Miniprotein binders against q9h3h3. Designs and how they scored, part 32

Target 1, 235 residues: q9h3h3
Amino acid sequence: EDGFTAEHLAAEAMAADMDPWLVFDARTTPATELDAWLAKYPPSQVTRYGDPGSPNSEPVGWIAVYGQGYSPNSGDVQGLQAAWEALQTSGRPITPGTLRQLAITHHVLSGKWLMHLAPGFKLDHAWAGIARAVVEGQLQVAKVSPRAKEGGRQVICVYTDDFTDRLGVLEADSAIRAAGIKCLLTYKPDVYTYLGIYRANRWHLCPTLYESRFQLGGSARGSRVLDRANNVELT

## First folded at step 21 (miniprotein)

Design xJ1
Fold by ESMFold2, last read:
Structure xJ1 (fold): chain B 235 residues (1-235), chain A 85 residues (1-85)
Amino acid sequence: as target 1 above (235 residues)
Amino acid sequence: SPEEIREEIEELLEKAEEKLEEAEKKFKEGVDPRKARELLMEVFLLLWEALRLAEKLGNEELLDRAWELVQRAWMLLVRLRELYK
């Protein structure tokens, strides 16, 4: 890779938000329709730009499932950006505590657990499990990227509404594991995403707040979760 | 040579800033958000290459200029997403 591949993929993911989404919305669609919808739009077959032979004829940015309790809340993103610019020009130190305070002040509290899977049955099966957990009320909202032409790994994002609520984040991890997911999970607050703070960044910040590893015989939740900021196991 | 690499970085930064200014103009006017998004993706590609070369030289001034443009482009991309998602 040429050193900034992950950063460019993040930019492409943000750009994808601006294209149409394929959404199963439990607030307006009966749960009995979920299985048919999952079969119609498997993430391994829905294409980013509507390739011939795919189930979608137009571009799709994301495939998503909204739970009955889902309420969109980006917070004060414009105010967050303005405060960020002021902070950078002030000469004051930029630290994880500073980012947390900005997020709280501007109500940009959402975050997400991320998992990366190759296209195919394993991805589609994992997505189906997550989607059912959302419709059943164990998770509030999730999305999965469509298939890129080159066939690289795809991402499932499972959102939580408050990254400062550690127990809520851990409950989401537990619900993901209960859906049969065994791969590595990483958690990133949306404040880092909106401010463009990647692994490679000028402030030496770590945008991954938690890591979750599946563990047989572990906690009641079946995970080993590491707090990356403090290098402390939480489970 | 280091001089040739420095010149290449400056060319990348100039081209990136031109495209970024065009995207900012389209955003301010509320015109053609898909073109603005396309320009921003091109800006990022130019800037990743500028950063790679500036890291090779160890030139902190060029690194700072490139990262400043990355932030400027990213802030605009987020604003586009917020308005046209």
Scores: ipSAE 0.802, ipTM 0.917, lowest interface PAE 0.8, mean pLDDT 90
Fold by OpenDDE base, last read:
Structure xJ1 (fold): chain B 235 residues (1-235), chain A 85 residues (1-85)
Amino acid sequence: as target 1 above (235 residues)
Amino acid sequence: SPEEIREEIEELLEKAEEKLEEAEKKFKEGVDPRKARELLMEVFLLLWEALRLAEKLGNEELLDRAWELVQRAWMLLVRLRELYK
């Protein structure tokens, strides 16, 4: 991706939060209906703006699945923003530790495993696996971006409640792998998203805290999670 | 020329700021948040181009101004999306 394309796509993704979502809520919908819902709304066919012939006639921001234990909590985003502005004005150094502390203070602790897949069967299959894991209670919540007009990669986001809970982050990785996902995963806290911190940010902060790779063969078969901040393998 | 690039950046920043102020006004007035969103998306496009050109020029002042507007716009976008959560 050239220039600020990634940053713009991130802005579009944030803006998409304001459009209607296609949601399967396991708290209110029987799990037995999941397969029919997945068949009705395969993410490779759901279009961002409700293109002719798509399963959706209206714009869709995200396709999401909520597990039984899901409780939406964004924390004190307003307080986070005020503190962030004050921090910038202070001229104090901004570090990953600073952002972690801001997140903790304002209870903006959510983070997500991200996978990027081209539209098609592999995406739909991956999404079905994730959706099932959410409904079965192995994961709490996940979302997938609809198909864009330009046909770019779609993103699946699998959330955890607390990016500072390393065990919870690793458990989610394990559940994603158990669902049959073998692609590269990156973990990003939402606080970085809310503060507009991406790869090209002026503070040179890395928004990716963890990277997960899956090894297919030998005695080393399984997930390998790298702590990007410390350059240490955790598994 | 470097001077022409500088002028182009200044024009982009001015236009971005005007649109951003309009978006902020709409938000404050309780207008449909999606209208403010639309303006913000335009603001970002202008600012990405400004940043690209400022990087090319190696002008730290213009980079800082552009990034400040990005942050301001981003904060508004986050506030807008929170209305739907």
Scores: ipSAE 0.849, ipTM 0.943, lowest interface PAE 0.5, mean pLDDT 93
Fold by OpenDDE base, look of step 21:
Structure xJ1 (fold): chain B 235 residues (1-235), chain A 85 residues (1-85)
Amino acid sequence: as target 1 above (235 residues)
Amino acid sequence: SPEEIREEIEELLEKAEEKLEEAEKKFKEGVDPRKARELLMEVFLLLWEALRLAEKLGNEELLDRAWELVQRAWMLLVRLRELYK
């Protein structure tokens, strides 16, 4: 992969937030309608730009499901950005601890488990499992990227309210595994996204805090979670 | 030649900065945020190429300039996105 492909894909994903979303909101829509909605908008068939023959005629940025307890709160993103610019200008060392403190100070605490899947039945099945878990209250909110014209992998994002709450992050992993997901998961705080901290960033910061690997016949959680910052297994 | 590569990087950076300034202007003027987004996506493509070439050249100054523009462009993209929440 070209050294900046991941960064460009991250920019495209951020830019896609500005296009219309296909949303199932469990706060306003009966759970009994979820299956019909999933059948109408399978993520492997929903296209980014509304290609002819797709379920969507218009561009779609994301397909999302909101749980009953979902409350959109991004915190003080503007204040976070200003503090980040000031920090860079100061020449002070930038560490994961610094970013954690900035996130706490500005209440930008959301994070997400990420999984990448090829378009097709496995993706749609995975998404259906996640969507049910959200509607049933096991997860708060999730989104999946639509199919790109060039193809490639689609991403499912499962959010947690606080990346500093290790228990909450682990509970979300368990719920994802209970939904039948067996692929590799990575957890990234949104603060890293909002500050433009990618894999190849100039500060050599790792934006991935946790990695979850599926485990056959092992722990009750069905996964091993690695703390990437400390290189310690949490499960 | 290294000199030709340097010149190409400088041209890329200049073009990226001009487009970025245009995007910032559109944002400030309250123009359709999607137009600013389109410009930013072009800016990123230019900057990735500039970074690639600067890495190949081993020129830290050009790398720093490119990364500064990446950060500036990214911060604007985040601000644009916040308008749709």
Scores: ipSAE 0.845, ipTM 0.944, lowest interface PAE 0.5, mean pLDDT 93
Fold by OpenDDE base, fold request of step 22:
Structure xJ1 (fold): chain B 235 residues (1-235), chain A 85 residues (1-85)
Amino acid sequence: as target 1 above (235 residues)
Amino acid sequence: SPEEIREEIEELLEKAEEKLEEAEKKFKEGVDPRKARELLMEVFLLLWEALRLAEKLGNEELLDRAWELVQRAWMLLVRLRELYK
């Protein structure tokens, strides 16, 4: 994307967190209702602002599915911010290691696999697969962006509890692949999101820790996962 | 001209800072967080343009000022969203 489009879209995505969510919570709703819910709220038809004729009449920030084991834990975001501001003021070098340490110290450890898909059947099918995997306990939580007025790609986010747990990150990739997802995946820690570190950041930090490419007949995971920080294939 | 571009950047930064201060004030006063959000979205648009122009000009000082405002605005946006989680 040219210029700061990615950063602006990220700001919009964060701002969308403040609008109502359409949630299927497997902790309180029977799994047998998932198919009806998916049919009622296909992501390609749910609109960001509740456009006429959409399944939603009110604004929707995200469509989400919570698994049985889902527990929201954002960590100490305020402490993270204060430490980040102090770090910038200190003039000390900012590295991926610095950010990792800040995340650990403040328990801001969540991260997500991201996939971008055009509105339509492929998106809705991908989302249905992910939602099923969440309800079945293979994944903990996922969300998808609603359709924008301008169109464009929608994003599915599949979360893991700890971006420093390489095994957990890889297990989530495997579950996503098992759900039938074949597109490119990128993994980003939430700490990078909360600190405003995107592709064009002034520190030249790469916000993507992992990249997953689908592979036919490959590893048991059905993908090749690249550690972007070390430029090493993990699978 | 480079001078005109510099002036445009400075105007963008000034407008962005004023809107950001207003958003911060609204947040501090407990005004509806959505109002602060809308201001912040405007701030970001101004700052992206400022950054684009500053990069074009190759002016490190203006780049630094713009990025500082981006960070400040971003921190506020994060604080706003935490009210809903």
Scores: ipSAE 0.847, ipTM 0.943, lowest interface PAE 0.5, mean pLDDT 93
Fold by ESMFold2, look of step 21:
Structure xJ1 (fold): chain B 235 residues (1-235), chain A 85 residues (1-85)
Amino acid sequence: as target 1 above (235 residues)
Amino acid sequence: SPEEIREEIEELLEKAEEKLEEAEKKFKEGVDPRKARELLMEVFLLLWEALRLAEKLGNEELLDRAWELVQRAWMLLVRLRELYK
């Protein structure tokens, strides 16, 4: 509706973290139960607020799958925020290098590949492929937003544990493509998320570190990945 | 007129700051985290409109004030999420 739609969706996504999640946790649940769980909770049918006719009767913030080796590690988010506030009052320049250093210092190194899909078969099929990749160990953890009442695009987030580990980020991209995903993927480090640094921001920072485009008839991985920070193709 | 737009932006910023201060109070007291979240979402809606109008007016001071409040609201939302996730 406005020029800040992406920013508002980010705020809604952060707020949704505080509502209940529907989680398939491979650390405590046999992999053989995954297909039944996926059939019970397709993301195109699970509603944000528990609408009549939904598989869920309560609000759902996110639908998530935790891999068998998933170990939660958000880092020192509180210390990160305090250091960010101090940096802004210090007179020092705020640059991509400064943000990288803050992320390293506070061990807030996770990031995520993002994809946006309309509700329906393609979304549910893409999510099922990602969820299987997580349970099988090709990916660590993923989540998908539930159906909004407006029926707009939903987001799948596929996490990696270290945005500074370029090879690990590229490996996750390859696993996503192997699951049949052809849409644009964008990679955003969590440091930008926790500090509220959107595409529109007053520091002119770019919170998208990598872009991945499906490459028709291309390389073995089937994608072209651009490093936005250095303007370099990685594939 | 530009002056009418400026006054509208200032009104939006004042309302946003009032709601933000209420959310900050609830967070500090550890009370009503759902209400604090609701207030913050209302703050963001007011601020997106203030930013849209300030960009239209080309007023850097008002843009800076709006973005400062966005940051303040976002930092609180993240803290709220970290405490009650």
Scores: ipSAE 0.834, ipTM 0.937, lowest interface PAE 0.6, mean pLDDT 90

Design xJ1
Fold by ESMFold2, last read:
Structure xJ1 (fold): chain B 235 residues (1-235), chain A 85 residues (1-85)
Amino acid sequence: as target 1 above (235 residues)
Amino acid sequence: SPEEIREEIEELLEKAEEKLEEAEKKFKEGVDPRKARELLMEVFLLLWEALRLAEKLGNEELLDRAWELVQRAWMLLVRLRELYK
């Protein structure tokens, strides 16, 4: 309804990967240094382009924490894009199943839980909880966007290795909830991101596989997770 | 006014394609990756407006042209990211 704001924000997020990142890497940095680092670089104060008075003087694309077991692997993104182009000219149907097969074939299996929060204490507190969960080994890797001049919502991305591994995706949701996160979470495979398949797309695909909602009360998981592809509740 | 809207969409698409071709040239030559990124962000802004107008007009052909350019621009942005991240 607001035009293509979400699609443009996604393009800005992809472009931000090309600017410097502020990284806490648990593989090379003692865990005891994490709290000082979090205090130095709160996401509500780190600015996208290095505004005067912010802790950073240069552009920052992302603030990230890498866990001890993090092994970066984007997969065969160029081959994925080429196969996508060939698929579109082949006359074969474009379905969620064909996207899944492309992702498997080209080993582009990562995905992410996303949460959107306004700048301020709630964002900084949520990020700190996620960052600690990554350093402690409950999550593998996470990033958070810096503050834009407009002061709009920021995003925390919590990655998983394999979107086809439902158990692993649900375990990450549980770890996020255990860190005290109560907001809406949505899960998007990276294959949709690399192919530019957003909510407004010509194939009528749904790039959000799961939604997770915090559930207060007697639920053993602490959340309700909806499978958007099949429109079924998993919890 | 539909003819005026159609002309505006076609002008937006022409400008977007010119900027996209410039970004593609810089990428192929391996020069000015930050300028190529800037051009692509300008391309997206032009294309979102073209899509908004094409949806208002209900013109499937113009929608298809705009979305094809979005895909082309997106594919290049991802390739830039992969090379310069």
Scores: ipSAE 0.833, ipTM 0.935, lowest interface PAE 0.6, mean pLDDT 90
Fold by ESMFold2, last read:
Structure xJ1 (fold): chain B 235 residues (1-235), chain A 85 residues (1-85)
Amino acid sequence: as target 1 above (235 residues)
Amino acid sequence: SPEEIREEIEELLEKAEEKLEEAEKKFKEGVDPRKARELLMEVFLLLWEALRLAEKLGNEELLDRAWELVQRAWMLLVRLRELYK
């Protein structure tokens, strides 16, 4: 749809965080149980609100896998929002550098690689590969949206703990590609998410920090990663 | 007509602000977090339509007012999520 579909999907994604999650937690669950769990809860069949015939009877906000090293910490989100409001009234410029400094000051450093896939075998296969990479320790945490009633594209989010650590972000891209993922990946720092900075925003900021494209002849594992702020290839 | 479109935008913004104020009250009182979330989702739907119409009309004041409400609603949704996630 032409209006504000992406912005509304982002709002629904934030709201979904408040509903129950289906979680495979490698910190407490043996890795040998992963394949059975993946077969029970494929993201193309788990429904957002527990439709008849789906494997879940209750609402599911997200399907997630936590790696053994996963340590949840959102940082100082309340302080971030307060500082953001003060910044907007100060008359000071709002730039990508300003957002980076706010994120550092308030310890809101996480970010995520995003991929969008239609429901079906390719989505379930991609998710399974990501989930295995998390359990094996190449990635720390990932989640995938459940099937929407309209049956539109679903999103896989692969988190990194520090968007300012370019090497760590590139290593996550490599791990995603090693799992056989060939689609476009975009990277969004959580600071942009918590402050509601979408593609359509009042400050003309680009909330996508990095873009990863799979191609033969690229860097290791065949991806080309572009820094969107500086229009510079990192790989 | 442009005047009819402007009036529709004003009605959408008024409805959105009323629902947003109700959600803010529930958040402040620490009650009914799922109702607060439901109200915020309704606010966003009203605001996306207001923005679509305001863009068609080219009215920058209405665009600014709609985006300010979007920010206010989003900031509350994030606070709600952080508290009740």
Scores: ipSAE 0.831, ipTM 0.935, lowest interface PAE 0.7, mean pLDDT 90

